VH-VL binders against Jerky protein homolog-like (JRKL). Designs and how they scored, part 28

Target 1, 218 residues: Jerky protein homolog-like (JRKL), of Homo sapiens (Human) (q9y4a0r168to385)
Amino acid sequence: LQPEQIYNADETGLFWKCLPSRISVIKGKCTVPGHKSIEERVTIMCCANATGLHKLKLCVVGKAKKPRSFKSTDTLNLPVSYFSQKGAWMDLSIFRQWFDKIFVPQVREYLRSKGLQEKAVLLLDNSPTHPNENVLRSDDGQIFAKYLPPNVASLIQPSDQGVIATMKRNYRAGLLQNNLEEGNDLKSFWKKLTLLDALYEIAMAWNLVKPVTISRAW
Below, E stands for the ipSAE of ESMFold2; O stands for the ipSAE of OpenDDE; V2 stands for 0.75 times the mean of E and O plus 0.25 times the DockQ between their complexes.

## First folded at step 10 (VH-VL; framework fv_patritumab)

Design y3 (from w02 with heavy chain G98S, light chain K36Y Y102F; at its last look DockQ between E and O 0.48; V2 from the best seeds 0.00; counts 0 for: pae E 7.3 > 2)
Fold by ESMFold2, look of step 10:
Structure y3 (fold): chain C 218 residues (1-218), chain A 120 residues (1-120), chain B 113 residues (1-113)
Amino acid sequence: as target 1 above (218 residues)
Amino acid sequence: QVQLQQWGAGLLKPSETLSLTCAVYGGSFSDYYWSWIRQPPGKGLEWIGEIYRSGETYYNPSLKSRVTISVETSKNQFSLKLSSVTAADTAVYYCARSDYEYFGSYFDYWGRGTLVTVSS
Amino acid sequence: DIEMTQSPDSLAVSLGERATINCRSSQSVLYSSDNYNYLAWYQQNPGQPPKLLIYWASTRESGVPDRFSGSGSGTDFTLTISSLQAEDVAVYYCQQYYDTPFTFGQGTKVEIK
């Protein structure tokens, strides 16, 4: 299999109403200056191939089945793949749905467009939220998942804190830029920020992660 | 089990600001939308607006220029301010709870109501 | 705004008989992709806050007696009390929650005939 046919996925929590601060980083909490912390969280899963040339649409797990901010938009055209779960956590059912309905078809389409054999492997860490790898395979067996041993997973996790940290930095920079352009004070901007706004920003932030950043993890 | 207790001044002069507070007991504050709804004496119900613990708000457009809804999550409380009141704002004001799971709000728990009278 | 119109404005029904209240919205409150009707019904006794009876047009709230049922779809909805009890004497409101502002019908007063 070529590097373009090797994929990795990993997940992170995003406190989408938090702007970064030195205090937030040091103390492991998020804060809005002059207000109590706002701890609205979603789970994000990033997935890309080893070259970084194919970045899949982010998978986002939120709490509400139909968030208020989504009413005016076509959920099929969201900039992310949205799932809901009571605690906003990835779970076995969601991961399996994502693999079967999103990962496999998008990987096939990408590989076909590049003239590559429609064969790929998704490398995963061994996590309780991931199904048994025998269940994670395409109908023809050509696209499948493989769990990495713990010592190998820590060394070659392409969507690890480096890639995830870059994405989160891009997200927060984009929020700050939008605040300045819209002329809102900090308090007003934070109050008005909706989940839909956050999803568009995190999708842009993911798009801004360069292939080189992804590929250097290998 | 869930109980909403509300308080605030019941008699106002024209141009004053209506201010009411609702405290939530016996249940979670964090996973619901919190609304204010009013009912003029002998009349129907009017939704004023709602707020989530994040500060996210939605207001009735007819009142948006005069209304502010706020949360104090550390106290499980939310508040209504309605500025520049007139006699038309005389009503019983209710606080109410709705689920956050879907687009809109239906109200499963209500406060007892606070009569606010604006003199002519 | 979605206008909600109830009929009749008042209704007198003998104890144990069926009471029927209609509600019409100016726009559909059915979201076709999930098939939910964003409509609720409330009961209000004098001096009391409203009490939720029905949501999603036909789903009975916990603790509400079986004699209360909701039906209808789109723009036309009905609340039925199959066997009126003395405690059911109240004003009833329909409410749409499809779009903001969320709006209520004008109310229907139910009395014993």
Scores: ipSAE 0.016, ipTM 0.606, lowest interface PAE 7.3, mean pLDDT 83
Fold by OpenDDE, look of step 10:
Structure y3 (fold): chain C 218 residues (1-218), chain A 120 residues (1-120), chain B 113 residues (1-113)
Amino acid sequence: as target 1 above (218 residues)
Amino acid sequence: QVQLQQWGAGLLKPSETLSLTCAVYGGSFSDYYWSWIRQPPGKGLEWIGEIYRSGETYYNPSLKSRVTISVETSKNQFSLKLSSVTAADTAVYYCARSDYEYFGSYFDYWGRGTLVTVSS
Amino acid sequence: DIEMTQSPDSLAVSLGERATINCRSSQSVLYSSDNYNYLAWYQQNPGQPPKLLIYWASTRESGVPDRFSGSGSGTDFTLTISSLQAEDVAVYYCQQYYDTPFTFGQGTKVEIK
């Protein structure tokens, strides 16, 4: 397989109302001195190939199936692939759906556009939220997932965390910029920040991650 | 099990302000929206509005100009104020829990209701 | 606003017989993206708050007897009590939560014949 045909996915939690410069995450809560804690969280899954040139849309898992901010927005038009789960965590069902309906089709399209064989491997760490390898395979068997041994996964994780960290930094910077442009105080800003806003911002943050950042993580 | 307890003055004169408070017990206050719904005697139900822990509010347009819903998360309480009351505002007022998981709200837990009578 | 209209206004049914209540919305409460109907049913006894029976048009709330069922899609919905019991005497309301303001039907009074 070519680097273009090798993918990796990693998950991270995001307290999407947290502004790093003013808000800290303590014991699973976002806190601002003198303010009430914020517990709005989503799980984000990043996926890209080894070259970094193909980045899939972020997979985001939120608590709400249809958040208030989505009232006038079709989920199909979101800049991310949105899923819902009661705890806003990735689960086996969501992952499988993502793999079958999003990962496989998008990878096929990408490889086709590059004139490459429509064969690919998704490298994953061993997580209880990931389905058995046997069920993560395309109908033709050409696209499939492979779990990394725990010892290898731990070595790759710092690099993956670098990519995620970059994305989160971009996200935070974007929010701060938005706050500055709006001219609102920080408290008012995070109170008004909707999940929809956050999803657009995190999508932009992901887009700003350079391919070299991803490729170096491998 | 989630329980909602509500209280406030039940007798008002015209032009006064209705004020009710609802306290939530036995559940996560931060995970749901909280609504006020009223029912005139012998009539149907009218949704007044709802609030989230962040202070995000949604109001019935028919009452928006007179309604204020507030939240005090530290006490797991939320309140209703309705200004400039008339006889038409005579009703049993209910606080209720709304599911946060969707942009719409159905109501799975209710307070016992508070009869508010507006009389000259 | 989405107007909810129930029919009939009152219904008398013999014990053990089927009771059927209809609810119509002035516009569709079906969200096409997730194929869910934003429709709920409530039971209200005198002097008590409404009790949630059905949500998403057909999902029973926990603790609700199996004799209660919801059906329909789009603009037309039905609450069915397969075998009316004495404790089922009450007023029933449908409610849409597709759009604000959330609105209720005018209610249907169910009595024993």
Scores: ipSAE 0.018, ipTM 0.588, lowest interface PAE 7.1, mean pLDDT 88
ESMFold2 (binder alone), look of step 10: mean pLDDT 92; pTM 0.951

Design y4 (from w02 with heavy chain G98S, light chain K36T Y98D; at its last look DockQ between E and O 0.29; V2 from the best seeds 0.00; counts 0 for: pae E 10.9 > 2)
Fold by OpenDDE, look of step 10:
Structure y4 (fold): chain C 218 residues (1-218), chain A 120 residues (1-120), chain B 113 residues (1-113)
Amino acid sequence: as target 1 above (218 residues)
Amino acid sequence: QVQLQQWGAGLLKPSETLSLTCAVYGGSFSDYYWSWIRQPPGKGLEWIGEIYRSGETYYNPSLKSRVTISVETSKNQFSLKLSSVTAADTAVYYCARSDYEYFGSYFDYWGRGTLVTVSS
Amino acid sequence: DIEMTQSPDSLAVSLGERATINCRSSQSVLYSSDNTNYLAWYQQNPGQPPKLLIYWASTRESGVPDRFSGSGSGTDFTLTISSLQAEDVAVYYCQQYDDTPYTFGQGTKVEIK
């Protein structure tokens, strides 16, 4: 397989109303001195190939099935692939759906556009939220997932964390920029921030991650 | 099991302000929206508005100019104020719980209701 | 606002027989993204608050007897009591929660014939 045909996915939690530079995350809560705690969290899954040139849309798992901020927005038109789960965590069902409906089709399209065989491997760490390898396989068997051994996963994790960290930094920077442009005080800003806003911002943050950042993580 | 207890004055004169409070027991206050719904005697149900722990509110446009819903998270309570009441505001007022997980709200737990009568 | 209209206004049914209540919304309450209907049904006894029976058009609330069922999609919905019991005498309301303001039907009174 070529680097173009090798993918990796990793999940991370995001308190999307939290600005770490201004808000402390303590024991799963975002707190600002003198303000009420905020506990709005989503799980984000990043996926890209080894070259970093193909980045899939972020997979985002939120608590709300139909968030209030989505009143006039179809989930299909979001800049991310949105799913809902009671705890806003990745689970086996969501992952499988993502794999079958998002990962496989997008990878096929990408490889086709590059004139490569429509064969690919998704490398994953061993997590309870990931389905059995046997069910993570395309109909033709050409696109499939492989779990990394724990010892290898630990070596890759720092690099993956680098990519995720970069994305989160971009997200924070974007929000701060928005705050400056709006001219609102910090309290008003985070109070007004909706999930929809956060999803657009995190999508932009992901887009700003450079391919070299991803490729170096391998 | 979640229980909602509500209280407030049941008799008002025209132009006065209706004030009701609802306390939540046996559940997570922070995980849901909380609504007020009223029912005139012998008539149907009208949604007044709802509030989240953050203070985010949604009101029925028909009442928006007169309605204020507030929340006191430290007490697991939320309140309704309706100003400039008339006879048309005579109704049983209910507090209710709705799910935070959706844009829309259905109501799975209700208070017992408070009859508010507006009479000159 | 989404207008909810129930039919009939009142219904008399013999014990053990089927009761059918219809509810129509002025616009679709089907959410296209997840194919769910934002429609609920309530039962109200005199002097008591409404009790949730059905949500998502067809999901029965915990503790609700199996004889109660909800069906329909889009703009037309039905609450069915397969075998009317004496304790089922009440007023029933449909409610949409697809958009604010949330709105209720005018109610259907179910009585024993």
Scores: ipSAE 0.020, ipTM 0.597, lowest interface PAE 6.8, mean pLDDT 88
Fold by ESMFold2, look of step 10:
Structure y4 (fold): chain C 218 residues (1-218), chain A 120 residues (1-120), chain B 113 residues (1-113)
Amino acid sequence: as target 1 above (218 residues)
Amino acid sequence: QVQLQQWGAGLLKPSETLSLTCAVYGGSFSDYYWSWIRQPPGKGLEWIGEIYRSGETYYNPSLKSRVTISVETSKNQFSLKLSSVTAADTAVYYCARSDYEYFGSYFDYWGRGTLVTVSS
Amino acid sequence: DIEMTQSPDSLAVSLGERATINCRSSQSVLYSSDNTNYLAWYQQNPGQPPKLLIYWASTRESGVPDRFSGSGSGTDFTLTISSLQAEDVAVYYCQQYDDTPYTFGQGTKVEIK
């Protein structure tokens, strides 16, 4: 398998409506913050290949099944893959759906476009939110997942200064730039920010993560 | 059982700012939208706007230039301010709850109402 | 804005008889993405806040007697009280929640003959 056929996914919490510089939520993998009642939190899963040349559409897990900001928007045209869960946490069912319906097809399309065999591995840590390995494979068995031992997983996972940290900095910078362009003060800006707005900003923030940043994390 | 308790000044002069507060007891404040709805005496109901705990708001366009809804999540409270009132703003004002999980708002719990009279 | 029109404005019905209230919206309140009608019905007694009876056009709220039923789709909706009781004397409102601003009908006053 070539580096373009090796993928990794990791999860982080995002307080998309909190003041960006006040809260750190990147503590351990698949952990979820027990934050105060003022929190607006989603779970974000980033997935990319080892070269960083293929960044999959972000997977976002929110609380609302049909968020009000989505009313006029076709969910297929969202800048992210949106799922709902009562606590806004990744779970086994959502991960399996994402793997089967999002990961496998997007990886096949990418590999076809590069003239590579449609064979790939998704490297995961051992998390309660990740399904059994035998459930995570394509029908032909060529695209599949493998769990890493805990001692090895930290070598390929994004750090606070790595891929996830870069994405979150891009998100905060993009929000601040949009606020300056709109002429709003910070209080007015936070009042107006919708979930849909946040999804567009985080998707842009992910797109701004350079391939070299991703490849160096490996 | 969920209870919505509301309060604020009931008598205003023209040009003053209407200010009402609603507190939520006996239930979760999170995972709901919170609305203000008014009813002029002997007339029908008008939705003013709604807010989520995050500060996300939606307002009736007819009132948007004068209305501000705010939330104080630490106290499970939300508030209405309506600036530059006139006699046309005389009404009973209700706070109400709606479900977060679905589009749109139907209101399953209501406050008792506060009559606000604008005199001159 | 979606305008909601109720008919009749006032209705007098004998105790134990059927009461029917109609509600029409100026635009469909059937949301095409989930095939669901975004319509609610409320009962309001004098001096009291409205009380939710029906949502999604036909789903009864918890604790509402089964003599209350909602029907209709799109632009035309009906609230039916199959056997009017003394406590059902009130003003009834329909409300759409398909699009902002959320709007209410003008009300229908139900009285005992």
Scores: ipSAE 0.005, ipTM 0.505, lowest interface PAE 10.9, mean pLDDT 80
ESMFold2 (binder alone), look of step 10: mean pLDDT 92; pTM 0.947

## First folded at step 11 (VH-VL; framework fv_patritumab)

Design z1 (from f13 with heavy chain E56M; at its last look DockQ between E and O 0.03; V2 from the best seeds 0.00; counts 0 for: pae E 13.2 > 2, placed apart)
Fold by OpenDDE, look of step 11:
Structure z1 (fold): chain C 218 residues (1-218), chain A 120 residues (1-120), chain B 113 residues (1-113)
Amino acid sequence: as target 1 above (218 residues)
Amino acid sequence: QVQLQQWGAGLLKPSETLSLTCAVYGGSFSDYYWSWIRQPPGKGLEWIGEIYRSGMTYYNPSLKSRVTISVETSKNQFSLKLSSVTAADTAVYYCARGDYEYFGSYFDYWGRGTLVTVSS
Amino acid sequence: DIEMTQSPDSLAVSLGERATINCRSSQSVLYSSDNKNYLAWYQQNPGQPPKLLIYWASTRESGVPDRFSGSGSGTDFTLTISSLQAEDVAVYYCQQYYDTPFTFGQGTKVEIK
């Protein structure tokens, strides 16, 4: 397999209303001075190939199936693949859905566009939230997932953390920039920030991650 | 500001090998695909192939058997070789930067072009 | 290969008038996952390399005048010059970058009537 055909996915939690530069995070919670802690969290899954040149849309898991901010927005038109789960965590069902409906089709199309065989491997860490690798296989068997041994995963995942860290940095910077452009005070910005806003911002943050950042992580 | 400079021999005999080099200045070499594109006199454009810094190449199937694109990352250069040339290979050859999002390349920066004439 | 066909081959338009160039692809260049059209437009002057005008079918490259616009989706695309200027006399090409090999239209020569 070519690097183009090797993918990796990793999950991370995001308190999407948190602005670490201006808002304190205490005990894993976001707080604004003089306000109650806000527990607005989503799980984000990043996926890209070894070259970094193919980045899939972020997979985001939120608590609400139909968030208030989505009233006028179809989930299919979001800049991310949105799923809902009671705890806003990745689970077996969501992962399988993502794999079958999003990962496989997008990877096929990408590889086809590059004149490569539509064969690919998705490398994953061994997490209880991931389905058995035997069920993570395309209908033709050419695209499938492989779980890395814990010892190997520990070597690869830290590099993924670098990518995730960059994304989160971009996200924070983007929110700050938006706040400046809107001319709102910090408190008003905090209160007005919606999940929809956050999803657009995090998608932009992901797009800003350079391929070289991803490829060097491998 | 990104600039592409290209050079190589402009006159060849049939069966010889075309050799061109493109150097990139003023920008990141590592974050893009780099392509060669040719244009016969008075005709349209034909994509020859592209290369990434890693050395990964993609060629036009019509030319694949004769084309080799290579990269020298230390110099921010990439090269084109086209073997067994004929009169049909007479064209202006351009190097170009392939900008992209998600996948695929449109070309935002171009070299000035090199006319290569194949004549007996 | 995806074949790109432009129409017309040549176009004469009076100064200040609208010029319209069409481009058709043999298959859709719309990527369903990101809902983007992998289509670009170029302008080429004699003795010069092509210049990028439009990408993603409708996004203008930096520095391109707003009289240039791209539209269309799927297999049918249009480049429009709302008010033709003297400096717009050139050959224009569409290009798909949805699939390799990347392919160009045959070009449309725009002249002043």
Scores: ipSAE 0.007, ipTM 0.534, lowest interface PAE 9.7, mean pLDDT 88
Fold by ESMFold2, look of step 11:
Structure z1 (fold): chain C 218 residues (1-218), chain A 120 residues (1-120), chain B 113 residues (1-113)
Amino acid sequence: as target 1 above (218 residues)
Amino acid sequence: QVQLQQWGAGLLKPSETLSLTCAVYGGSFSDYYWSWIRQPPGKGLEWIGEIYRSGMTYYNPSLKSRVTISVETSKNQFSLKLSSVTAADTAVYYCARGDYEYFGSYFDYWGRGTLVTVSS
Amino acid sequence: DIEMTQSPDSLAVSLGERATINCRSSQSVLYSSDNKNYLAWYQQNPGQPPKLLIYWASTRESGVPDRFSGSGSGTDFTLTISSLQAEDVAVYYCQQYYDTPFTFGQGTKVEIK
C-alpha cells in the first residue's frame, strides 16, 4: 500500500473552555491557576493519511445529543462529525458508526480522486474503546483497520501525540486571537463561548496542521 | 427523590430588583439545565431562561435586558434576578429542572413556586 | 418565537368519557435527524406547580396513568384522556422545546360535567 492509503486515528480529551499555559488536569477537571475548575470536556478523534494530504473531518464526542448552541438546521453544516455519549467518551458503537459512515466513504472518494486503488488500512492502537478488526472492514474488504502490536505501538504511536499537541496549540491560539479581536474581557468571553463556537475553532485548528507535521509523525 | 426548594422576597415596589434562589436536593446538580418559569395570576406559563453548571445561560429575548441567572455549584443553588420590575412582573415564579442531553428542555421537577407581587 | 395554540380553551366531559385537547405550533417541532417531536404536555392543579405528563409528543412520564396518551407530529398534537377521572380536573399545557425561547400553549381547562 502507498503512504496515501495508510491512515491513523487517535483520540484526545479537550476541555474546550480551557485557555493555554499553566493549566492542570486533576480528577478529570481542568484547573487554571487563579480560576475555578472547568468541567466541560469533549473527546476529539483526528484521522489523516501518512502523507497528511488527506485530513478527515474531526470526530467529536460530546455529552449532549443535540447541544443547545445548535439549531436543527446547523447539524447539516457542522465543521466536525459530531456524536453524543453520556460521559463524552468514545465507545465501540460510535467508533463503528464513524468507520462505516464517514471513514470508508471519504477514503474511497479521496483515493478515487488520486487515481489510486480503493484499498486502505487504518492503523490503530489496541484501545478498549475500539471495536475488534473483524467489524472494521468495508463491505468489499478493501478498506479495513489493523491494530498495532504493543511493541510496535510503543515505538511509533507516541509520535501521533505531536499532531494532537499541535492541533491543541492551534486551538488555544485561535481562541486567544478571537478574544483580542472581539475586545471581550476573559469573563465575558468564557460566558459567551458555546460548544458550537468551540467546534468551529477546533476544526480551524485541525485545518492549520500542516501535512509535514503529520508525515513527520510517521 | 429530587426536590427543588425556592425562596425570596414576595412583595416589591416598582423599579426594585426581584431576587429568588433555588436549592436542589436529592439529585445531581451538574448534569442538568436549570430554568426559571413564571405564571401571572390566572394566566399561562412563560419561560424566563436557563443556566448550565458552566455558567452558560439562555434567556427569553422578551426579558433578556433585565434578567440575570447565576449558579453556585458548591451550594447546589441557582438564582434569578429581574431588574426594574413593574406591575406586569407580578407572577408566581418557579424553578425547574431541564434535560442536558438534548438541545431543548422539558421540565420534570418543579419548585413549589413563589408569588411575587409588584405594588402599583 | 414558536407560537403554541391550544384548543379548546375549556372542556367539560362526563366521568369515564374521552377528553381531547389539541395543540398547534407555528412551525414544525420535529427534528429530522433524530425523528423526535420536541413537544411536552403538563397537568396543573390549582395552587400547584405543573406536572410533566408526556414528552417527545407521545412518551408518558413515569407514574402517569395509561389513560393519558399523546399523539401527533410536526405542527399538530393531541393529548387524550381515554376515561376521565375526578382527579383529572386541571389545566393542561403543551410546551415546545425545539428552539429558544421555549414556549407554552395558553392552557386548556378540563372539568367534569
Scores: ipSAE 0.005, ipTM 0.461, lowest interface PAE 13.2, mean pLDDT 80
ESMFold2 (binder alone), look of step 11: mean pLDDT 93; pTM 0.954

